# VH-VL binders against q96il0, part 427

Target 1, 167 residues: q96il0
Amino acid sequence: APERGAERRDTAPSGVSRFCPPRKSCHDWIGPPDKYSNLRPVHFYIPENESPLEQKLRKLRQETQEWNQQFWANQNLTFSKEKEEFIHSRLKTKGLGLRTESGQKATLNAEEMADFYKEFLSKNFQKHMYYNRDWYKRNFAITFFMGKVALERIWNKLKQKQKKRSN
Short names: E, the ipSAE of ESMFold2; O, the ipSAE of OpenDDE; V2, 0.75 times the mean of E and O plus 0.25 times the DockQ between their complexes.

## First folded at step 20 (VH-VL)

Design O17 (framework fv_ebrasodebart; at its last look DockQ between E and O 0.46; V2 from the best seeds 0.68)
Fold by ESMFold2, look of step 20:
Structure O17 (fold): chain C 167 residues (1-167), chain A 120 residues (1-120), chain B 108 residues (1-108)
Amino acid sequence: as target 1 above (167 residues)
Amino acid sequence: QIQLVQSGAEVKKPGASVKVSCKASGYTFTNYYISWVRQAPGQGLEWMGWISAFSGDTNYAQKLQGRVTMTTDTSTSTAYMELRSLRSDDTAVYYCAREYVYNDKNFDYWGQGTLVTVSS
Amino acid sequence: QAVLTQPPSVSVSPGQTASITCSGDNLGSKYAYWYQQKPGQSPVLVMYQDTRRPSGIPERFSASNSGNTATLTISGTQAMDEADYYCQTWDDSTGYWVFGGGTKLTVL
């Protein structure tokens, strides 16, 4: 999702804009929210001259996106399933049916549902702590590699200028 | 196809060490933990510890603390478990299992197991 | 440290319902998991997060977890279900996984 949009030198000159071909986007592309995770996936641009370091950064970002998508998709599914199971269990304990007289799914009031939310958070607290810890580790690694790529690009610019002076 | 393939059976003497490998395929290795579980002959399952394939962070069962080391090699998608100062009661089948530590299926794929026999 | 207690064995006739229990202090406030292990094979996950069934596991497998007890239930038990069954939970105080002692299911 960060702005990576430095234009390449082969981008169109003044007065006439040139695009990347339709098959090639010159920029990362953000898609619509995923149905299960509610996260917007990033479609990463692969430049034609990607360095080994740039490739490592892109793969790290891709793997981290997959990891994050999986976590929230699983959490959303678990929440939905356990919410329904909690409602069914409490209705059974009350001797009530799973559907109202109108045919709608029976549910519990907000005070009764507060027990579910408390129980769900309690059951999942330690796992969320692991997620947060690992998220910080991944974010730090990504930021570190972004810095290394930036330095590599500066060095390549300086090496190009030094080569021109020596020629 | 998700698969965990372990190294072959080993015979060791008391006091030696053993290192079992577990090669993963069919999924993003660095997005999961690997747990190690052992089973003595005729006995139940005993959890030994886990390792994060991303960070290399470990958590070892207290019984094994100081005798076990778990590592990974992300370039080969391989996890390793080394058990040192072996005793006869370390004779067991050692399994690796894929673990998603963040609330999903737990230990959904297992290696085939590695028999380690410790005898004098 | 959590301790999970299972009966050492359970016997059922083919076609009957088998129930395997797993007892631990406040186990219902944690997630319970179940594994099947046939002789000479690796364990296979058969139930997770108390009541959820992985794809490929027959619908006759079900589970519950409430109070101090999780229960694996196999309806219409078949000879192929004969195996050792282990429950598992996460121990918040240590951060360790804990397995029950296992239950041998015999189908006669």
Scores: ipSAE 0.705, ipTM 0.860, lowest interface PAE 0.9, mean pLDDT 85
Fold by OpenDDE, look of step 20:
Structure O17 (fold): chain C 167 residues (1-167), chain A 120 residues (1-120), chain B 108 residues (1-108)
Amino acid sequence: as target 1 above (167 residues)
Amino acid sequence: QIQLVQSGAEVKKPGASVKVSCKASGYTFTNYYISWVRQAPGQGLEWMGWISAFSGDTNYAQKLQGRVTMTTDTSTSTAYMELRSLRSDDTAVYYCAREYVYNDKNFDYWGQGTLVTVSS
Amino acid sequence: QAVLTQPPSVSVSPGQTASITCSGDNLGSKYAYWYQQKPGQSPVLVMYQDTRRPSGIPERFSASNSGNTATLTISGTQAMDEADYYCQTWDDSTGYWVFGGGTKLTVL
């Protein structure tokens, strides 16, 4: 039986934070930093009587979290790989090994690394511009929906108080 | 599995409009962009523009400015490309592609293509 | 508008190394992408960010970007590698994606 090669899901492993919040928690939980993005995932609480507006806000927050996790996971991976490749290339050009005589990883000087950072920033400039733009749009949308949910909750509390006064 | 499924082939007269659909599945639609690329018979790839599925922001190639409109429906995870004032030189296969504008991977998934023929 | 120039065709014998170049102004300061397109099929991403290979792409595919030239290299070329290959980059001046003219790879 040919071993079905595990389709390595190129989906950045949604690092299912092994952190499972207590089942009885009525609050959002913050997990440990993800190993790829270094972002702390939020486990969103789902109320039993979640309104359609609250659900929409939660979904938007979840999607935005996924979006951020993916961006930073990819950015960190790209940075690490390109940095390593740059170091190896420069060391090779200098006729230096990847390790020093003491067995330590050979490093480049600050000036050489400055060239790497300039090149990396240049290549990724547009990407960062789009990310920042979309980050603001997403957070604005989230804030807007948070305001709507807050108003809905106030309105529902007022209706409940009126009903209690009428009885 | 991630898929982009496009609408079927279209035959149009000069001066008409065509609207091609691209239904996305298998991923969070609003976290990506959709790019449109066309290919005339026996020719290379031509980028037409992109749309953000989140914000609806668009960027159109200058050559198509004023004639092309890209839209998305987040409820159905569907992207649309409308091309107006069709000419014979607009005869091409039109592709939608998923674009992660922040990612290292560009156009990592493509639709099957939609042939649009403009004939008198 | 940035222009990416590719050779119109490249021929290689089976098992030999194919090299496809893509030249453009300041291409070395931008990421290059490569697509394979077989007849009657949609393009497939074969290389991204100059040197990175997507999952499912054979290891015989590699790429580099230096100066004003990106290069796609196919080692041990196989008959199945016969296709059109397109390079792509971002043009900061226009804010557009730009494709090369394409290269037809023939395996003889």
Scores: ipSAE 0.796, ipTM 0.895, lowest interface PAE 0.6, mean pLDDT 90
ESMFold2 (binder alone), look of step 20: mean pLDDT 93; pTM 0.953

Design O18 (framework fv_ebrasodebart; at its last fold request DockQ between E and O 0.61; V2 from the best seeds 0.75)
Fold by OpenDDE, fold request of step 21:
Structure O18 (fold): chain C 167 residues (1-167), chain A 119 residues (1-119), chain B 108 residues (1-108)
Amino acid sequence: as target 1 above (167 residues)
Amino acid sequence: QIQLVQSGAEVKKPGASVKVSCKASGYTFSNYYISWVRQAPGQGLEWMGWISAFSGDTNYAQKLQGRVTMTTDTSTSTAYMELRSLRSDDTAVYYCARDVSYGQDFDYWGQGTLVTVSS
Amino acid sequence: QAVLTQPPSVSVSPGQTASITCSGDKLGSKYAYWYQQKPGQSPVLVMYQDTRRPSGIPERFSASNSGNTATLTISGTQAMDEADYYCQTWDDSTGYEVFGGGTKLTVL
């Protein structure tokens, strides 16, 4: 059976920033902007004694980050490709080459480009609405779990203080 | 490798319910939607609905409102589609598909589950 | 609800160019997607967002979407391209996904 090659969508290679945080860091690190999404990835710190709740929060943050990176990487790529196709199509319709006589890349005027932006926004409107909805839900969930983790840490500190007073 | 593996074929009587499972692997399950599409014998593709694996939000085709329920289990990376009050015209191959762009494109499909509704 | 109309069948000779059309109201204002389905198999995404080709899909596959018509073009059609092809888009009012009726491509 021919190995049906995994239809890898040209997912912009998740350029996991080759940024490696220092091994001894006890903090989250922010990497440089990803070349496709333009989002700065966060390298999440993993404590040695990570609680199940902390782990759940970390996983949620990581998944949300991955989700955002993929969305914007794809959106930016789509925008760039469609923009180029639009310009080429319009220039061709005008009987113009892709390059000016001076060898510069031929460009469209602001009015013509406004048509592109309008069309692009229209085509992507629904996608953006769903993205925004999910963005709020994810951030709400993250904030909620952050609160729970904070409470857990307070409780654990209080228990440790009580145990030290009893000994 | 990304895979969607569906449950086996089902034979049901009219009025019964069927629940089809779709186990996902090879990607972050919660970051995508799952759509369900059915195909009656010799017919075209019919979209049934989608579910968000993160939020559990659903959108069902109007024709199936009240009869279909989609659910997900993130712990097992499994999507479920339940269809109730089965009729003969519900005889079809049912597909789950990964929805990449909020219901816009289906890049990975399950192998399909044949559901036969017969008296 | 949005309705997509496809020709029921298209026939081409090997090596010729096949064109499959999908017509819908204001389809050019939305993205069109294309799926290939061979007998007894699951659908496979062959084109997405009007003109984009997934990895693993041959370069002979191309697509366009303008006005009210999306077109899937298969250049240098091969016997292995014989399949049913479905276009797909969404309905803006409901968010429902909509498939065309499908086109059977025969390579003679």
Scores: ipSAE 0.872, ipTM 0.940, lowest interface PAE 0.5, mean pLDDT 92
Fold by ESMFold2, look of step 20:
Structure O18 (fold): chain C 167 residues (1-167), chain A 119 residues (1-119), chain B 108 residues (1-108)
Amino acid sequence: as target 1 above (167 residues)
Amino acid sequence: QIQLVQSGAEVKKPGASVKVSCKASGYTFSNYYISWVRQAPGQGLEWMGWISAFSGDTNYAQKLQGRVTMTTDTSTSTAYMELRSLRSDDTAVYYCARDVSYGQDFDYWGQGTLVTVSS
Amino acid sequence: QAVLTQPPSVSVSPGQTASITCSGDKLGSKYAYWYQQKPGQSPVLVMYQDTRRPSGIPERFSASNSGNTATLTISGTQAMDEADYYCQTWDDSTGYEVFGGGTKLTVL
C-alpha cells in the first residue's frame, strides 16, 4: 500500500520546499484502509529533536495501531471463514449443494443466519471483552501521554520566554 | 522469527521461591499476553495464569492464588513467573507461551524450565 | 469448572487414520485447540479454533468440534506423529484455560 492514503492523485513536487519523501515526511499521514483489518494506518513523523516523552507517545501510538490492526484482521478472517463453514454445514445437512442452479453461492435465510451470529458472538465474547478493556486502557494511556507532552511543550516555551527576558 | 527463551533449570528446597524468566523476540512484546503452563513428571499440562504485557493485568489459576506472581519488563521483552512457598508437588517443567486470544490460544512456547523441589 | 476427557492412548498402524477425541460439557459452544508434544520437547500448536491448521502443520492433520466432542484426525499417520496430544479450551465461569489429560499416540 502507498504511504499517502489521503492523496490518490500524487502530483510531482513543484519546488524544493514542498518535497517530503515518505521516509522524510514532515507530517503524520493516513494511508488507505488495510485490506485485512479495514483500518486506515497512520504513518508517523519522527522529528530530529523528539523528546523522550514524545518518543514514548509515538511508540505507544504505533504499537496500539499494530495491535488494533492485528485484532481486526484476525476477527474479520475468522468471521468470514466461520460464516462460510456454518452455511456449508447447514446446506450439507439439508442435502443441498454449495451453489444454486445459476452458479450463485447458496445461502441460508435470516432465521438460520441468526443462529450463526449468536454462536459467533458467544464463542468470541470473552475475547471481545478483553479487547474492549485493553482498548480503553490503551486510549487512556495515549491521552495521558498526550497531556504530558502538551505540558512539556508549554513548560519549554515558558523556560525559553524566561531565558529571553533575562538576556 | 518468534522465540521465547527461558531461564535454566533450578533445584529448590521446600518453602523457597523460584523466579523463571521468559525472554521474547521477533514480535511486538507489549501487544500479546504471556501464559504460564506447567507439567509435572509424567503428567499433563496445567495452566497457571496469564499476564498482559501492555497493562500488567494478570489472571491466576485458583489453585495458585496467593503463591504466584507474574510480571513483565517491557524494556527487555521479558516475562517472569515467581512461585513461592514451594512444595514437592511443584516439581515440574514450567513453560511460557505466547497467548494470542486473551487466554485461549498458545501459538509459541518456550523450551521449558525444570524446577525440582526436594529436601 | 470445565473438564476435558481424552483417552489415555490410541494405537494405529502406519499409513492409517488416527482419531483422538476430547470430551467436555458444551465443548462445541467454545473453540477447541490441539497441541502435539514429543518426548523431551515443548508442546506445538497443531490445530486452533476447532478446524484451523497453523502454517507448517501437514495437511493430514484435521480437526472438528461439535456437541460435547472435539476430534483430532491424522490421516496417513507416520512414525514421527508418535507423541502426546492435548486438547484445550476455556472455562466460561472462571475464565481459566483447561487442558485435557492427554492422549499418547503410538504408531505400530
Scores: ipSAE 0.738, ipTM 0.880, lowest interface PAE 0.8, mean pLDDT 86
ESMFold2 (binder alone), look of step 20: mean pLDDT 91; pTM 0.933
OpenDDE, look of step 20: ipSAE 0.846; ipTM 0.924
ESMFold2, fold request of step 21: ipSAE 0.696, 0.702, 0.725; ipTM 0.851, 0.857, 0.870
ESMFold2 (binder alone), fold request of step 21: mean pLDDT 92, 92, 92; pTM 0.937, 0.939, 0.940
OpenDDE, fold request of step 21: ipSAE 0.870, 0.871; ipTM 0.939, 0.940

Design O19 (framework fv_ebrasodebart; at its last look DockQ between E and O 0.48; V2 from the best seeds 0.61)
Fold by ESMFold2, look of step 20:
Structure O19 (fold): chain C 167 residues (1-167), chain A 119 residues (1-119), chain B 108 residues (1-108)
Amino acid sequence: as target 1 above (167 residues)
Amino acid sequence: QIQLVQSGAEVKKPGASVKVSCKASGYTFSNYYISWVRQAPGQGLEWMGWISAFSGDTNYAQKLQGRVTMTTDTSTSTAYMELRSLRSDDTAVYYCARDVSYGEEFDYWGQGTLVTVSS
Amino acid sequence: QAVLTQPPSVSVSPGQTASITCSGDKLGSKYAYWYQQKPGQSPVLVMYEDSRRPSGIPERFSASNSGNTATLTISGTQAMDEADYYCQTWDDSTGYEVFGGGTKLTVL
């Protein structure tokens, strides 16, 4: 019988979480690890009078989380599937079954697996390089907007103080 | 649901420029790259370059360096490709494609835009 | 710069298995991708990352990549499979995307 594989990249929305935060929370919430990416999603608080700058920051964080979750979900699937194919191929070459006599999945030792890890990293080097570059650019942008929001809140606080002293 | 809709066909004279648009819908535009691929009549596919919708970073094919500019507008979820100093051998169908793997994989394609360069 | 070589055409009878090859230097150390283009239409991704099939592509499509050669295989070939097929990878030295010249699959 042929082995059945799962293809997840084009069938599931990235960043979806089953966690539902409290209805009236005033804070961002961190949910449980996503099944596919192993990353913990943030459930973002939306304040009643969110400023345009605050909204831009929240959407940037939401989009970055979606991007990051999708990347690692895809990479985890690719890694898992290629690892299984490599092990299967090497066991077949050695004339061994896919399972031990105890029913455990047959594996290769660390030296046998070194070829797989080297090949996987080599095949995915460019992808990981651009991911890392984009990750740094996104985190710099998020940090920059967090600073702008902090300054906006300080200015609003100072404006309230000035109006009070003018009364 | 995911869709890339390109601007209409254009006829240009040699030495002119053309700017093709590609409007994306059904996904988070800033999270993907857009690649541009062209196909001369009766010929194969030729990759032109990609652009990151988040950062605006680009990578252009060597053949086209200095003649091509790719941009995006995140507020309209639209990518643009401008090709300058047009020649008759630039006559082709120009495609935009959503780029999933940083220039490695093109999972959704626009309908194509015919650009004809003739005197 | 890397070059991907495909046969210009492949002919099969309905129900036969079609094999389209794509040759390039050390292609098996990279991922290979396959696109189908029917007359007057945009290309459609039919295989990715060597052997993976997108949702909606029939199971009769399969692919492999090793050494210098990637192969797209269509079992039980049907008239609707008649199209141009392109392989694609990247050039290690430049990072540019490279398409093969295309193979016209004819189903007689």
Scores: ipSAE 0.737, ipTM 0.880, lowest interface PAE 0.8, mean pLDDT 86
Fold by OpenDDE, look of step 20:
Order: C-alpha cells, then sequence, then structure tokens
Structure O19 (fold): chain C 167 residues (1-167), chain A 119 residues (1-119), chain B 108 residues (1-108)
C-alpha cells in the first residue's frame, strides 16, 4: 500500500528563518522579516546552565513568537486574497480590465478601497479582538517571568559573593 | 501529525455528571483554543463553547450556562468538558475541535464521544 | 442570536454541480465556514473564510458569499461527496459560534 505522503497542510511554513546566528553567540538574535508575517523572528539564546525558571520564560517567549507568526502570516494572506478579489470584482463591475492601457495593474481609488477596508475589518473583528486580548495576557506573563528571572539572578549573585567572602 | 483523541463512550443516569477528555498532540497546545460541539442522534451540530488553552478563558453557549465547565491541562495537552445535571436530551456525540482563528475555524476534530443518558 | 438557514436536502446526479446555500442576516459581514460530515465520522473542514480551501480538499469544492447568503459549490460531484454539509459563522454580540441546520447531499 503506497504510503500516502502526509501532505503537510499549509500550516504557514514555520519559516524557521534560515538565519542561523553564530554558534558562539551568547545573545538573542533578530532575524530578517518573515516573508509571510513580516515579523522579525528572534532566535533565543540557550545558556548551558539554564535554570528551570529561565527555561520556562524562554519557552513562553518561543510559543508567543510562534503564535504571533502564525496569526500574522494567516491574516496577511487573507487580506491579500480578499483585497485582490475585491479589486477584480469592482473592476469587472465597472467594465474595466485588470490592466490599464499602459499595461499596469488596474487599481481602485482611495474611496472604493475604503469600503474594502471597512468590510475587511468587520469580518475580522472577532479575530482582532481576541488577538489583542491574548497579546496583552501573553506579554504580561512574559514580563512577570522576566521579573522572576531577574530576581533569581540577583539572588544567585549575592550567594556567590557571600561564599567568596567566607573563603 | 495533529491529533485530538477523546475518551471513550459514557452511559449516565439523569441528574449525573459526565467529564469527557480530549488529548491533543502534534502542535503547541497553548497557542490554540478548544471548542466543544455536540450532535444528538440524527440532529445537526450544536456549539457548546470554547476555552483558551493559554489563558483558560471560556465562553459557553447560553443554553448550557451553569451546567458546563471546560478546563485544560497544559502539562498533558488535554482539554476537559464536564456537563452536569444530565438529561435525556443531552444524549449525543460530543466532539472536541481545535480552533485556528479564536473559535471561528475548526480545522481538527476529535473522533467523538458518545454520551448516553438513560434511566 | 444569529440563525443560519440551510436547505434540509439537495440531490445531484454524478458529474453535475451541487450547490448548497446558507442564509443568515449578518452573514455578509462575517466569514462563512463549511464542514462535511459522513455517517459515523467527525466533521471535516472543507471551506474556511468564505472561499478558502484547506489542504487536501479537492479543487471541485468552492465557496462564495454574496449578501446574506453563503454558497458551497461542488463541481463534478462524485459518489464520495454524499454527506451532510454544515455552514458555520460567529455572532459578534455574544462571541458564539453558530451552525446551520445542515444539508444532506444525495448523489443519485
Amino acid sequence: as target 1 above (167 residues)
Amino acid sequence: QIQLVQSGAEVKKPGASVKVSCKASGYTFSNYYISWVRQAPGQGLEWMGWISAFSGDTNYAQKLQGRVTMTTDTSTSTAYMELRSLRSDDTAVYYCARDVSYGEEFDYWGQGTLVTVSS
Amino acid sequence: QAVLTQPPSVSVSPGQTASITCSGDKLGSKYAYWYQQKPGQSPVLVMYEDSRRPSGIPERFSASNSGNTATLTISGTQAMDEADYYCQTWDDSTGYEVFGGGTKLTVL
């Protein structure tokens, strides 16, 4: 029975930006904008002695980045598709071709496009509302864990200084 | 591969409670919502509610308010739906589904769990 | 609460085009989604955001939205397309998901 190749559903390719930071980098790196989401991916540094709290923060940041990349990749694709369909439909209604006499792509005026933007925002209202809510919650959680990690690092530095003074 | 695997069939008496589980795999569980949908025998699909696997926020159908509780366990990537005060009209196949767009699109479904409420 | 209305049944001959409609007062301002359900199986997403097709769904499936009516179109209908079809949208006032009553497609 031929193994039906699991056609990868178009999950927006987790565009693992082929940008590999230098192996010896001790810092987070920012990649170029992703072609679908237009968001710059962050390559998170993993320390050799990563604490459980640091690991939790890193995972939360990674998950949140993936979440954002997927959301915007899909949103941009939907927007582009709907925009093109709207333009084509309106041009057709006007009896206009898809190209001008000069061979340029025909476009609509700003007023006609304002109708498109209004309709698009209406259709995507729930999506944007919940996205914004979750965006704030995620960033709050990240900030909270950043604070915890900072405190842990301070505490560890103080313990090390005490041990050096006792020897 | 993305999968949602539900718990097995349940038989309950009127007034009892049932808790159905839905184990997710193949994706980052906390990045999506889980919706629950039920289908009575020979009837259409009825949306019950959704839960955010990240925040635990829920939205329940008005008809089920006070009787349904949805929860998630991120450590096991499992969603739970509890329905209380069961009635004969709660006899249905219960589905969990992954929400892609905050509850708008259900792209992956569980296999369903039959819950029978009989005297 | 938003209500979606579907015809209870649609019949089509093999190779012909099937059209299933879904009507709702606010459907023109919201996306429609379509699901196929075969007997004893879970629903499968066949169309999303009015006219987008998931990977693995045949090209013979298409959908459109005009005014308050969404339409699922199956060109060159095959025996394997016999199933129940459900439209779905959301209610902006409540955040509830709303399904249509379903349409049984019979391929004669």
Scores: ipSAE 0.569, ipTM 0.844, lowest interface PAE 0.9, mean pLDDT 90
ESMFold2 (binder alone), look of step 20: mean pLDDT 92; pTM 0.936

Design O2 (framework fv_ebrasodebart; at its last look DockQ between E and O 0.54; V2 from the best seeds 0.71)
Fold by ESMFold2, look of step 20:
Structure O2 (fold): chain C 167 residues (1-167), chain A 119 residues (1-119), chain B 108 residues (1-108)
Amino acid sequence: as target 1 above (167 residues)
Amino acid sequence: QIQLVQSGAEVKKPGASVKVSCKASGYTFSNYYISWVRQAPGQGLEWMGWISAFSGDTNYAQKLQGRVTMTTDTSTSTAYMELRSLRSDDTAVYYCARDVSYGQEFDYWGQGTLVTVSS
Amino acid sequence: QAVLTQPPSVSVSPGQTASITCSGDKLGSKYAYWYQQKPGQSPVLVMYQDTRRPSGIPERFSASNSGNTATLTISGTQAMDEADYYCQTWDDSTGYWVFGGGTKLTVL
């Protein structure tokens, strides 16, 4: 997987899964949630007679899954680290330790945590807006190619039916 | 290893156009944006625009609207930037960069392409 | 258009701490990024998302961003840290990405 920083190198790309579908399965498989993204990876079936259209659709779905898993793995890491930093910074400002007397992690009240959530959403609004736009564009493309593959399969069935009647 | 390799230096006359290439390797090209940044001799960095390698969507700096065209070719994992109607103040090193956070973060940069515009 | 203001130059002695500031309206409400550029070389990302350090960047590099000011801090500055440093953020009003004017760090 491509790397740039320690957090990004510690965030595995999608598809780091120990699940392996049965040999000769004719179906896509949904694996367990990825540790980093919490998304369930799809293990795509490759038919023996995969057409160029079918191959393009499968590649598009694989790349989109990778993109989506990488986005959420990175965002989950960013959220967790910034949340921890916010809590620690506010506790330091109050002169409080990171642990209560009982040994539990010190926390902030709901009003204080609301400040963090608002700040995080504001800082990440544009990123999430572009993600949503790109997500819709990718799913439109996938749906379009699924339709083309469906038509190709119908035409192949009709050609086979015509060939049998001609004989 | 992630790498961006740009085309070689060019010398152009005012009024001509230039097209700089940027070949990416080591990652899924269609999953990232490419930004173009230029730097005039002895000057700072100036953002020119970005392109989505998936959709071909672009966003150009206002100063360059109408003069710049950015494209990609996913089959060769290559981005292109064309600047038309060149002027002497377009003399600069032109960089491509991988754009990770939807135009917010440039984690890998090409080696730069010097474009000199002189009569 | 948004403007990110950096001092044109900063000089430090080897082993001292260098601080490079980047000022912009409401900069602390956005992520700030820092790039290092040595003569004849491409820029290199040295800090991202306000405080994060990429792999391969020495621990002596750190950064902060609050209010209208982001600061890149280099502790124990070495001769190899001599370079131009650029801050970057986005401009909400235009949707364009903006670099600061750059700061030349000299290590004497």
Scores: ipSAE 0.689, ipTM 0.846, lowest interface PAE 0.9, mean pLDDT 85
Fold by OpenDDE, look of step 20:
Structure O2 (fold): chain C 167 residues (1-167), chain A 119 residues (1-119), chain B 108 residues (1-108)
Amino acid sequence: as target 1 above (167 residues)
Amino acid sequence: QIQLVQSGAEVKKPGASVKVSCKASGYTFSNYYISWVRQAPGQGLEWMGWISAFSGDTNYAQKLQGRVTMTTDTSTSTAYMELRSLRSDDTAVYYCARDVSYGQEFDYWGQGTLVTVSS
Amino acid sequence: QAVLTQPPSVSVSPGQTASITCSGDKLGSKYAYWYQQKPGQSPVLVMYQDTRRPSGIPERFSASNSGNTATLTISGTQAMDEADYYCQTWDDSTGYWVFGGGTKLTVL
């Protein structure tokens, strides 16, 4: 039975930004903008003694980053494709070629493009509303866990100071 | 590989409840919604509702309001759909599907769970 | 609640072009999605966002949206394309997904 090669569905390749932070870095690093989402990925630092709470925060941040990267990569791709299709369709209707006499890519005027933007926004309105809602929920959760981690770190520092004073 | 694996077939009496499970794998479970769709024998597809795997927010079809409950367990990447006060007309194959968030396509489906409601 | 109307059946000869329509008042302002379902199987996404084809779906599948009508087109129809086809759209007024009644495609 021929191994049906699992043709990787074009999940936007999680563009593992080839940016490898220095191995000795104790900080989060910001990579270059992703080619699809145009978002800068963050490479999260993993402490050697990561607490369960710190791990939970890191995972939440990583998942939220992945979520944002996927959303915007897909949105940008959709926008670009639909824009191109709209331009081609309108040019064809006008009996115009895809290139001008000067060899430049033919484009539509601002009024015609306004129709495209209006339609695109209408079709994607609900998607944007839900995205915004979830974006706030995710960032609130992240902020909440950041606060918890900060408190944990303060508490651990206080315990260490007390132990040093008792010895 | 992305997969949704549902629980096995169920036979229930009228007035009983059924709980169907849908275990997800191969993707970040919390980043998507799970939609439930049912199909009565020889009938079309009927959307039942969705749940956010991140927030637990739900949206149920009006026809099923008060009878359906959707839940998720992020630790096991499993979605659950409970339907109460079962009737004969609830006999259907029930599908879970990954809902690409926010009014987008159902790109992956479970194998379906047959629920039979008989006296 | 939005209603999507599909023909109950469409017949086509092998190698010919099949066309399945889906009509609804909101299809001009919302994306259409299409699913294929073979007997005893789960639905499979064949078209999304009016005209986009998922990876693994043959190029003979295409879709268009004009006014209040979405159309799924299968060029060079094959025996394996015999299935039920469902259109889907989002209804902003209710916040629900809506499916069409389905179309049985028979390849004669």
Scores: ipSAE 0.843, ipTM 0.922, lowest interface PAE 0.6, mean pLDDT 91
ESMFold2 (binder alone), look of step 20: mean pLDDT 92; pTM 0.934

